# Miniprotein binders against b1l550: the designs that were tried, part 5

Target 1, 279 residues: b1l550
Amino acid sequence: MRLPEELLERARDIHSEAPSHRIKLDRVGSFGLKVPVEFKGFLLLAEADVWVSLPEGRRGVDLSRQVEAIYELSNPPKDPFSLCREAAISLLEKLNYADSSGVSIRFDAPLQDGESLKYYGVEISSIASDEIINKIRVEILGMTACPCTAELIRAYKSSEIAATHTQRSLGILEVSTKAEHPDPDKLASIIERAMSSPLRTYTKRPDEGGLVIRSLSNARLAEDVVREMIHLFLEEFGHLPEDTHILAAVRSMESVHMHDIYAERSFSLDEIRKEISSH

## First folded at step 2 (miniprotein)

Design r2a
Fold by ESMFold2-Fast, scan of step 3:
Structure r2a (fold): chain B 279 residues (1-279), chain A 116 residues (1-116)
Amino acid sequence: as target 1 above (279 residues)
Amino acid sequence: SKTIFILSTDERTLRELEEVFKKEGFEVHTFTDPEEFLERLKKLLEEGNVDAVVIDASVGEEFAKKVIEIVKKYNPDAKIYLLTTNPDPEFEKRMRELGVEEVFTDPEKLIEAVKK
């Protein structure tokens, strides 16, 4: 039913009232919005979160204005990088009580894999205040093989061919920077190159055998993969500002255990360069 | 039969008042949510008359004032009563000046006044 406008004029403005407790909130907004994006020639359905900071003296946020901000900018569909930046700025303009705003857009990104496609996870964010911070998170599955078990089996069997357990491992690279978002395909490539072997959407038996042999000949601990990811990241993206912050992580879904193995490292470019350059 | 709308954030008080007024033959509508209360009240005021409105003062003076103005605009014959746990002579005076029939601290006295 549509209520008379007199009720809206006379009803309390709940959002502008003082809250029950004078506490600032960091992120208040609309989460799980469906938005179309254009990514490298594909029209993809993405999921978006939009938010603003809420001052200690204000009870609520104008949620309808948040939705307006992103939907105005998403039609026609555009690249998720521009959409994040422009929507975050628009939110701050539309909601003048906020000190900061943010937008995150997530989707599965297609990646060419021989004659087929495979997919990796992407989350792109922009946070606006007196400056803009751009953030990107990439997650892709790869294969790892245990070097410890390989050596044990080789010794036991007196064989030239090592046998060991292999498993799916999830590689994660997250970058926060004042510069433009790094290319997610390059981040995915770094993760795959750090693994024992990439995974495929489709393999014929000879290709499958090749992947297994590659993994066995390139056995790596989760710790090894994280270190290699950091090394490769510095080669590709060492030109980013020194205060760029990176998270590199691997979660190995161990095929011989009921639990996973996890390794990670967070660092700024300035921090890691000093560490590597030390004696 | 007479129609009565009751808004209170206290479920116990709401159930007590509902039971009593139903026994007296009223058509009773009870609400804990101010927004739902206004939606239902406006719809009924447009389609028929409401005889009495009871508002728990815990919803706040500004909201009570808005409800009073809306009721008086669309059904000036409706009687508005406030129930409060905190006696405040100045608040009671302001509410009566806006057209409230009476402000009660005792639910039993409110029930007797509405019956008349």
Scores: ipSAE 0.000, ipTM 0.064, lowest interface PAE 28.6, mean pLDDT 81
ESMFold2 (binder alone), alone request of step 2: mean pLDDT 80; pTM 0.809

Design r2b
Amino acid sequence: SKTIFILSTDERLLREMEEVFKKEGFEVHTFTDPNEFLERLKKLLEEGNVDAVVIDASVGEELAKKVIEIVKKYNPKAKIYLLTTSDPEFEKRMRELGVEEVFTDREKLIEAVKK
ESMFold2 (binder alone), alone request of step 2: mean pLDDT 77; pTM 0.784

Design r2c
Amino acid sequence: SKTIFILSTDERTLREMEEVFKKEGFEVHTFTDPNEFLERLKKLLEEGDVDAVVIDASVGEEFAKKVIEIVKKYNPKAKIYLLTTNPDPEFEKRMRELGVEEVFTDPEEEKLIEAVKKE
ESMFold2 (binder alone), alone request of step 2: mean pLDDT 76; pTM 0.769

Design r3x
Amino acid sequence: TKYVIVVSEDPELVRKAAEIAKEIGAEVIIVITNDPRAAEEAVKAGADRVIFVDPNNEDVEEAIKRAEEIVEELRRKGEKVILITDDEELARRLEELGIPVEVV
ESMFold2 (binder alone), alone request of step 2: mean pLDDT 74; pTM 0.733

Design r3y
Amino acid sequence: TKYVIVVSEDPELVRKAAEIAKEIGAEVIVVLTNDPRAAEEAVKAGADRVIFVDPDDPDVEEAIKRAEEIVEELRRKGKEVILITD
ESMFold2 (binder alone), alone request of step 2: mean pLDDT 70; pTM 0.617

Design t1b
Fold by ESMFold2-Fast, scan of step 3:
Structure t1b (fold): chain B 279 residues (1-279), chain A 94 residues (1-94)
Amino acid sequence: as target 1 above (279 residues)
Amino acid sequence: GEIRVTVEIEKDGKRIRFEYTFTSPEELEKALKEIEEVIRRSGADRVRITVEASSEEEARRLADKLRELAERLGFTKVEVRREGNRFTVEAERE
């Protein structure tokens, strides 16, 4: 149903009115929008949030203008990084009362896995003000094997590769930078290389045995994985601005416990580089 | 080598700054297309683009492309300044 346009002539402009309380809001927007994106040759369904800051003297935000901005930029589908950055900038330019704008886009990224595909989680954002900050979070599952139990079993049974418990571990890399978003496939690769072994979408019994042997031969604490992720990150992305902030974390879903083990480190590139070189 | 590009766009007194760091021609071409589209859609009345490269010739070539880009977007006043391997393109509408 479409109401008569003449009603708009007499309707109050609610958004432009003074609010009940003169309080600035940090984020007001449209959340959970479905948008198509093109990622490395794949057409994917992504979920987007768009927002702007709202000044203390204005009652509401032009939500339809936010939706128009992202839809104009998403048709035809484009890469989610350019979409994220361009939409954030466009929102800030179109809504001149806002001090800042932001866009987040979430999707599951395909990754080649032998003759099949596996998927990892990607969340990107761009926040625009007098500068633009780009953020990316990559999460991918891998396998870890406990070196402590391996050492006990080795002492007990004496074998070249000691038996130990293995479990799924979730690796997390989050990067916040003034430069472009890092390539998520490279971040996912760093996480997988830091673990005892990667996980597979599809395995036959011989391949499965190989993954277990690989994991057992490369047993690592969650703490070891986080340190290795940081080391590998610096090798690949040490060229980013020194004020780039990184979170490296692992959540190990311990197969011998009812609870998880968690390890993390947050740092700036300048901070971690100085720390490593001091010893 | 490594190239750093800083883009600053201004409309109605509001300023937005964003940066690119890249090492490959493919990344550069993609960044230039994004820069052009962002400026075009923003309706910016002034832009400043700063290029830093490992060599003066590399930075100069990129600065020339950015000057041409600003001219294509309808900026009537375009100036290029140099300081070593750093070039700044400043453009504004009259």
Scores: ipSAE 0.013, ipTM 0.537, lowest interface PAE 8.4, mean pLDDT 85
Fold by OpenDDE base, second read of step 4:
Structure t1b (fold): chain B 279 residues (1-279), chain A 94 residues (1-94)
Amino acid sequence: as target 1 above (279 residues)
Amino acid sequence: GEIRVTVEIEKDGKRIRFEYTFTSPEELEKALKEIEEVIRRSGADRVRITVEASSEEEARRLADKLRELAERLGFTKVEVRREGNRFTVEAERE
């Protein structure tokens, strides 16, 4: 049932009223929207969150306008980076009482793996105010082999290639910058290269054996993985603004323990450059 | 070489600033299209675009493209300033 439009003339605008408590809100919006995006030739259904700030003198946000803003930009489907930035700006334009806006888009990104596909998780965000800050989070699984156990086995059996336990590890890179979103495929590649070996969607027996041997020959602690991620990131993305903030992390799903091993480093490019130069 | 483009949009006293960094011609073209669309939709009264490139010649070429973009968008006053390899395009609507 649709109510008569004439009722709008008689009804008070609840959203524009003064609130009972004059308090500014940082984020008010719609979470869990589904929007189509085009990514690397794939049409994907992504999850999206949209929000704006609410001034102290306004009771509510025009939520319908927020939803309209992102869907207007989503047809035809476009790349999620442009969608994110443009939607953040559009929100500020459409909701003039807001001093800040934000958009977050999440999906599984396809990654070619021989004749098959693997994937990584990606969250793309833009926050707009007097400036636009772009954020990207990439999560991809890899494999790690433990160097400590390898060393013990080597000492015990005197083997050239020592057996060790291997586990699945989740690598994480999160970047916040005033520049354009870093390339998520490059970020995913950095994470994979920092691991003992990448994962494969399917393996033939010879390929599986080779993958394991590679991992054993490149045994790394969780700490090693994070440090390697940072090193590789600086080589690829050291040109980003100095105030760019990075989180590098790994969660190792340890095969010999019931718990996970976690390591992380949060830093700005300015901070890490100073740290490295001091050595 | 790396190209950096900074865009500042002003409408009704509200300012929005965003930055692009390009390493390829394809990325540049995509960014220019996005910039144009953002400015168009904003209905901005004033726009300031700064381009920094590895060479003056490259920066100048980009500045010229941005000037043309501003003109296409209906800005009536467009000024281009140079400082080394940095060009600033300022555009206003009367």
Scores: ipSAE 0.254, ipTM 0.685, lowest interface PAE 1.9, mean pLDDT 89
ESMFold2 (binder alone), alone request of step 2: mean pLDDT 81; pTM 0.807
ESMFold2-Fast, scan of step 6: ipSAE 0.010; ipTM 0.496

Design t1c
Fold by ESMFold2-Fast, scan of step 3:
Structure t1c (fold): chain B 279 residues (1-279), chain A 94 residues (1-94)
Amino acid sequence: as target 1 above (279 residues)
Amino acid sequence: GEIRVTVEFEKDGKRYRFEYRFTSPEELEKALKEIEEVIRRSGADRVRITVEASSEEEARRLADKLRELAERLGYDEIEVRREGNRFTVEAERE
C-alpha cells in the first residue's frame, strides 16, 4: 500500500534534519545488494555493499540514491572492477554532503581446471575521496605437507619420498593500491604456486596420486608458504606504487590437530624493499 | 498550554515525521482521529508517537490514549517511555 499523496505535504525530510548527537559516521549505506556482473566471459551474481560518510550535522543518508548509483551502472552487466570504481565515484558526486564513498563487490570466480572449472573467492572495493583507493582480496584452497614429520619419517624409514601428513590450506592475498585492481587470476596463481600443490575438482580425471606426490616432494610450513607468496607477489606486482599495502596469509587446516595453524604478514612495498635491502 | 504530538514511521523506503501543535482539547481529539487513520492506511510495522504537554498528568493521559490507539490498530509490542512532560509510545507488530 502506498501512502496518500496528501501526507507528503506534512512530512519532513528526516535525512536532512539535525541528529540526536553531532557525531560523524564513517560508513552508512546499503549492504547485501544482489548485482549481476560480467567476469571474463561469465555472467555471475555478485553481492554488493555501497556506503558514504555522514557528517555530524546530518541525520541520515539518501539510500535511494545509493542504490540508484550502482544499479544504473550494472544494467547491462559489466566488469565488476569498472562497476566498483564508477559506482564509488558516482555515489560521491550524487551525495554532496559526503566526504568519502565506497563500494564492495564479492563473488566466486571461475578458474579453468583441465576440462572443468574450480572456484576461488574474490572481494573488491573502491573507496573515493580526494583520490581513489582500490582493494582486492583473493582466497583459494591448496594443499600443504608437513616437512617436520617428513624428516622424522625419513630418519625412521629411509625412502626417496618421506611420508607425512597433508592438509588443505587457505591462501589469502589482499592488496590496497591507488593503481587499478590487480588481476585476481594472477593473485590466485601466486597463491597456488606457493602451496605444496594446488587442488583439483576431481570430476572427470582424478589425479590424486600425482597431487599427493607433488605435495610430499614440496613439503612447506605455513610460514614457508607466506614467504613464497610475498616473493612471487614482488616478482609479478613490484611495479605498483610504493605505498601499495599487501596482506599475505595462510590458514592450514592441520589434519593431525583439532585446531588450525595461521601465518600472516602485512607490509607496504616501500617497507618490504627496505627490509630485504637491509641485509 | 501547548500540546505537541510527533508521529514517525517508515514506508516504501521513505521516513515520515508529522508534528502537530494544539492549544485546545477539541483540536487534539480531531488530530487523534486523523493520526489513527493515517497509521491504519500506512500499514507500517513500526510506529513511534511522542507527546509533550505543559504537565506530566496531561501528557500521561494523552500517552494512554495513544497506547489504546496502537492496540486497536493491531500492534502487539508496545513500549511507553517518560522524560519529564514527554511520553514516547513505540509500537511494532510481527
Scores: ipSAE 0.000, ipTM 0.084, lowest interface PAE 25.8, mean pLDDT 80
ESMFold2 (binder alone), alone request of step 2: mean pLDDT 82; pTM 0.828

Design t1d
Fold by ESMFold2-Fast, scan of step 6:
Structure t1d (fold): chain B 279 residues (1-279), chain A 94 residues (1-94)
Amino acid sequence: as target 1 above (279 residues)
Amino acid sequence: GEIRVTVEFEKDGKRYRFEYRFTSPEELEKALKEIEEVIRRTGADRVRITVEADTEEEARRLAEKLRELAERLGFTKVEVREEGNRFTVEAERE
């Protein structure tokens, strides 16, 4: 049933009313929206969150205008970077009581793996106020091999072949910058290159053996992987503004333990350059 | 346990990919209807649906439903591949 539009003449404007308590809210919005995006030749169904700040004197946000802001920009589907930035700006234009707005878009990015596809996780955000801050988070699985156990076995048995446990490790790079979003494929590449070896969607036994041997010959601690990720990041993205913030992290799903190992480092480009230049 | 369904399809040179995650039978039924609607609206030439579950039996049961779905949508070449707890249904129309 559709109610008569004449009822709008009699109904209270709830959103514009004073709230029960005069408290400002940092993020109010529509979360879990499904939006189509075009990424590197793929049309993907992404998940989006949109939000705005809400001042202490206003009871509610016009949620339908939030949805309108992102949907009108998603047809035809466009790249998620432009969609994030344009939708965040549109939110401030449509909801002028807000001091800030934000859009976050999440999807699994396909990556060609021989004749098959593998994937990595991407979350792209744009937060608009008197400036625009762009964030990107990339997560991809790789393989690590333990150098400590390798040394113990070598010492014990004088082994000619590296013998140690291997496990899946999740590499994470998160970048927050006033410049354009970094290319997620390059971030994923950095993470994979820092690992003992990449993972594959499909391998035949000879190829699988080669991947394992590669990993064993390139054994790395989670700490080693994080440091290598930072080194490779600086080589590729050192040109970003000095106030760019980065999180580099690895979560290793240890095959010999009931628990994971985690290593991380957060830094600004200005901070890390000063640290490295001290040697 | 968590069930993950990945749908990949191609139409007019464009590739589409969707992923669904759920833990309840009600969510599963909704996801199957959504998958059917998306494929029908897109008019895909090829589709690859991968289901991953905690057990091989559960994954096989879901793959069976997805094979039936592909046949209902008019795909004539339907193949199912088994990889432990992971089943892939690949379908093509001429």
Scores: ipSAE 0.000, ipTM 0.092, lowest interface PAE 24.8, mean pLDDT 79
ESMFold2 (binder alone), alone request of step 2: mean pLDDT 77; pTM 0.751

Design t1e
Fold by ESMFold2-Fast, scan of step 6:
Structure t1e (fold): chain B 279 residues (1-279), chain A 94 residues (1-94)
Amino acid sequence: as target 1 above (279 residues)
Amino acid sequence: GEIRVTVEFEKDGKRYRFEYRVTSPEELEKVLKEIEEYIRRSGADRVRITVEASSEEEARRLADKFRELAERLGFTKVEVRREGNRFTVEAERE
């Protein structure tokens, strides 16, 4: 049973009414939409959020038009970067009361890992207003080894490679720029290279031993990893606009503690270049 | 050397701006494809693309590519302006 469309002529237009309080809202939209995307030859099921700003005098947004905007652009599936930018623009076209729009797309990106695949987290966004701001966040697990405990054990046993605790560490790079989204595979590579060693989907005993020895021989504090990530980022992406903002962070899941250790640095390219040149 | 590309769109009175800095032919080709796709899907009524390069000849060559792009996308009023090593392509629909 469907209600007669004639009822629409009699019903109040709730969305266009004045709200209880005249307050602007920054993001109102449809969150958790499932959309197919094409990423580097893979067809992936991604999760998308779409939103617009809502003016102080309007009670609600046209949610069906938001869903329509992203779905018409996602069939057939296309790359998530183009989908983000095009959908954000389409939202402003369809919802002319909005001052800004945004789209975020999240997925687990496949990365070749020997004979198998491993996955890292990707979230990309485009925010449209009088300009477009593109954001990307990449998260990938790696391994770190404690240099402090390594030094104590080395002093005690007089070994060149000291035993120490190792743990999983989550590396995070987030970039906001007026340029195109950086390649997430390159961001993931930067994170892994900054770690004591990468992690694998599966390993045989000789490979497992090799990862552990690599980690122990390349012991790094979370602080060391963040600084190395920034250094490597500047080598690869120093060409981005000077007002590009970056967050570099590491969360170390300490195997000898009930809690994690966290280190981060936020900066613009202009800011970090001046800082490095002064030292 | 460094190539700077600025793309500005206008749709229903709203203006959008992208800025790119590229140092390699590979990056340039990727930027060109993104600009084409975005203009095509945005339904923009007016587009302004500004290209700045180390030499006038290189900037002119890039401006010509963007002029051809605008023509392919159905813009009927396309003008190219020069100011030293900076070229601006302005395109409008009929």
Scores: ipSAE 0.000, ipTM 0.141, lowest interface PAE 23.0, mean pLDDT 80
ESMFold2 (binder alone), alone request of step 2: mean pLDDT 81; pTM 0.802

Design t2
Fold by ESMFold2-Fast, scan of step 3:
Structure t2 (fold): chain B 279 residues (1-279), chain A 93 residues (1-93)
Amino acid sequence: as target 1 above (279 residues)
Amino acid sequence: SKVKIRVEFTVDGVTYRMEYEFDSPEEVLRAIEEILELVKKYGADEIRIRIEAESEEEARKIGEIIREVAERAGYRDIEIRQEGNTVEVRARK
């Protein structure tokens, strides 16, 4: 039928009209789209946001053109990095009134955990203008153990293992770069290695005992975890452009408090190298 | 005199086991009070403590102290078994 096309043409006409107030908008788009992606051999259902900038003289964006841009690139499903970058570029080509475009794709990434799978959070974005900026955020749960209480107990006696409280901690690494997106599995690995111990989907009792003992023997403050994450990040990704920006953070859900402990550091590679080398 | 203490407690289905050595009964009392407070903060419903002293009398005295400390920490079901210089204490909420 002709009505859908006639409605689309009418909507385009309305969007090109002058707005009630001549104010630029930074992001206007379609948010919460469900898009299949292929990630390391897995077919996953991801959630996508697509947007463009809107100039002061234009009333609105044609949302149907935004959906068409990502839809055309997502069938058949492709890797979320290529999809993100290509869709952002396509949006600028299709919507020539925009100064910038962006695409964000979120999904839970599977990670092999013995004979099972565990999952960590991934958010990938590409923002296109006169250059392309690629961002990736990885979040994964791990375990931390309080060193203050552990040290107090060790001070009393010879012990094979110190007692202390343990808690879940969320580790976060976010990278913004002009280079391609870093491998999220490597970012997740950095976070897990910085923790007192990783969490598991399930494990046998002997393995559980070992994991708990490892956590108690490797007690770390949230501040310790952030510093270790930064150290490990520089070893793995120090080759990225010097203007690459990183956020490293840990949120410790303290089992003996009503509140969480949070530690973070934002930096560019240039900044952190100067800081480390200044001693 | 050397006193060996093995502590076992369960939190969320995971059992923790720890071993300590002390030089005197007074050190044992202070350490046990600290350990029971920590385990209480973990939310453990059951604690098992095994004491190995150099004499039967010393083990008996330490077991009595642990009972009193566990009662003060809020455990209501406390069982003590002694076999020679070894005492087992099991405390449940």
Scores: ipSAE 0.000, ipTM 0.093, lowest interface PAE 22.0, mean pLDDT 77
ESMFold2 (binder alone), alone request of step 2: mean pLDDT 79; pTM 0.769

## First folded at step 3 (miniprotein)

Design A11
Fold by OpenDDE base, second read of step 4:
Structure A11 (fold): chain B 279 residues (1-279), chain A 94 residues (1-94)
Amino acid sequence: as target 1 above (279 residues)
Amino acid sequence: GEIRVTVEFEKDGKTYVFEYEFTSPEELELALKLIEEFIRESGADRVRITVEASSEEEAERLADELRELAERLGYDEIEVTREGNRFTVEAERE
């Protein structure tokens, strides 16, 4: 049952009133919405957050209009990149008192793994103001083998392939850019290639053995993984604007410790280029 | 005609005031449902509902409906006062 328009208008009156304290708010919106998206031929139900800024002279936001904005654009389902960008723009148009808006869409992205599927986590966002900033965050699990333990065992046992402990590691790449959203599959690939080996949903025994051997042969510290991620990112995405901001991180779920190891680097493309060139 | 309904109740030491204006019967029906839901959810022991309408007859009719609503919600002490085309329904529960 749709509320009468007049009731909505009066509800607007309350929201349009001057607040008791004239303070601007950065984000006011609805979080945890469900929206359908089309992603690489898959129809997915994604989680979405929508928000706008609230000026100091306005008591509240028209939340119903925010929700309408994203759902109008979600039918028929479209790619999440366009949805985020278009919805962010639409929010500013519909809520003219706002100087900024934002949309975030989260889902598990399917990734082909032989005859099966694996997945990675993705969050696609767009923030609109005087400019549009597109943000994408990719998280994917991989495997790391510890080089320190490998060296210890190598020293103890003169073996060509040193045994070491392995652990699952979560790799994270977050990119904020004025350009179009980077391809999340490429980002996921960078993360996997930066690790000792990818994870597999399904392995046959020979494949499993090969995966482990690969991991052992490519032992990496968490620090190594992050550095490799950055290196691979620069090779693939070095063409992005210089003011593009990147977060590269890894969380290693250590198998020999009760705690996780975490490493990260936040940087702009301009900053990291200068750093690398100085050496 | 244009109808204005104001609902006031106290909860946890705070006074809540809701004002509704509507011009259509459909809006009125919805407003009444919302009012009922709000009052029910509030659990308020005391509610004041004020109705203003373009005609006294319409205001009176609406006041009667609000009285009945208060009764349905379990309020046992209900007073209706009139000031021109404004009716106030005050309802209390033990």
Scores: ipSAE 0.000, ipTM 0.160, lowest interface PAE 13.4, mean pLDDT 82
Fold by ESMFold2-Fast, scan of step 3:
Structure A11 (fold): chain B 279 residues (1-279), chain A 94 residues (1-94)
Amino acid sequence: as target 1 above (279 residues)
Amino acid sequence: GEIRVTVEFEKDGKTYVFEYEFTSPEELELALKLIEEFIRESGADRVRITVEASSEEEAERLADELRELAERLGYDEIEVTREGNRFTVEAERE
């Protein structure tokens, strides 16, 4: 049941009232919204967060207008990058008291793997103010193989194929830039090429042996993988603005230990180019 | 004669895989000793060793050797499956 309009007209607009304390809030919004998106021919159900800044003199945000901003742009479903950027802009237009707005969209991206599909994690954001900052994070599982054990086996000349232990490793690339979002498939490709081998959703017996052999012939430390990811990133995305910030990381789920190995490097394009050129 | 050995062992839900290819019995004997030490150090709960031998007679001999290896490592549930010149030894602690 709806309330009569006369009662609604007499109700206070709580959100426009003065707050108990005159403190600005950086992010206030609707989190965990389900939105359909179209990604490279796939219709996916993504999860979105939308927010705006709240000025010191206003008690609350209009949450209905936040939901309207993203849902109006999601019908029909469109690519998540355009949706992210356009919704962030729309939030500022609809909520004129805000100094900034933001939208994050998360989904599992399908990647063709022969006749099957595998999935990798994608989170994109756009933050709008007097300019737009676009952020993307890609996470994908791969395999790494220990080079120390492989070298020991090779020393015995007992096999052309080095023997070692393998483990699952999570590769992470995160990019923050004033340019458009980097293509997540290219970021996922960089991560997989830096690993000892990619993982498969389904392997036939001969294919499984091939992946293991590939890993054994391409043994890499987590530290090696991070350095290779940075090298490959610079080759593919060195054209981005110099103030672009990147996080490259690997979490190796070490099979001979109860704990994980983690390696990371954060940098701006300006910083890393100066570092590399000084050798 | 080429001999191909694949060793898989599992500890705390993680899988370790070793692959070897040998042309001589001496190389194989050394590799089996290394495999035994790796499995012992790992404390693996489950082990699967697959061997593709150069003949059925060699496969039978190697299957016996690997069964004894699993027994020495303390596994109490041991199953040997053979198909021609290929065999698999699966061993697990209860």
Scores: ipSAE 0.000, ipTM 0.108, lowest interface PAE 20.0, mean pLDDT 77

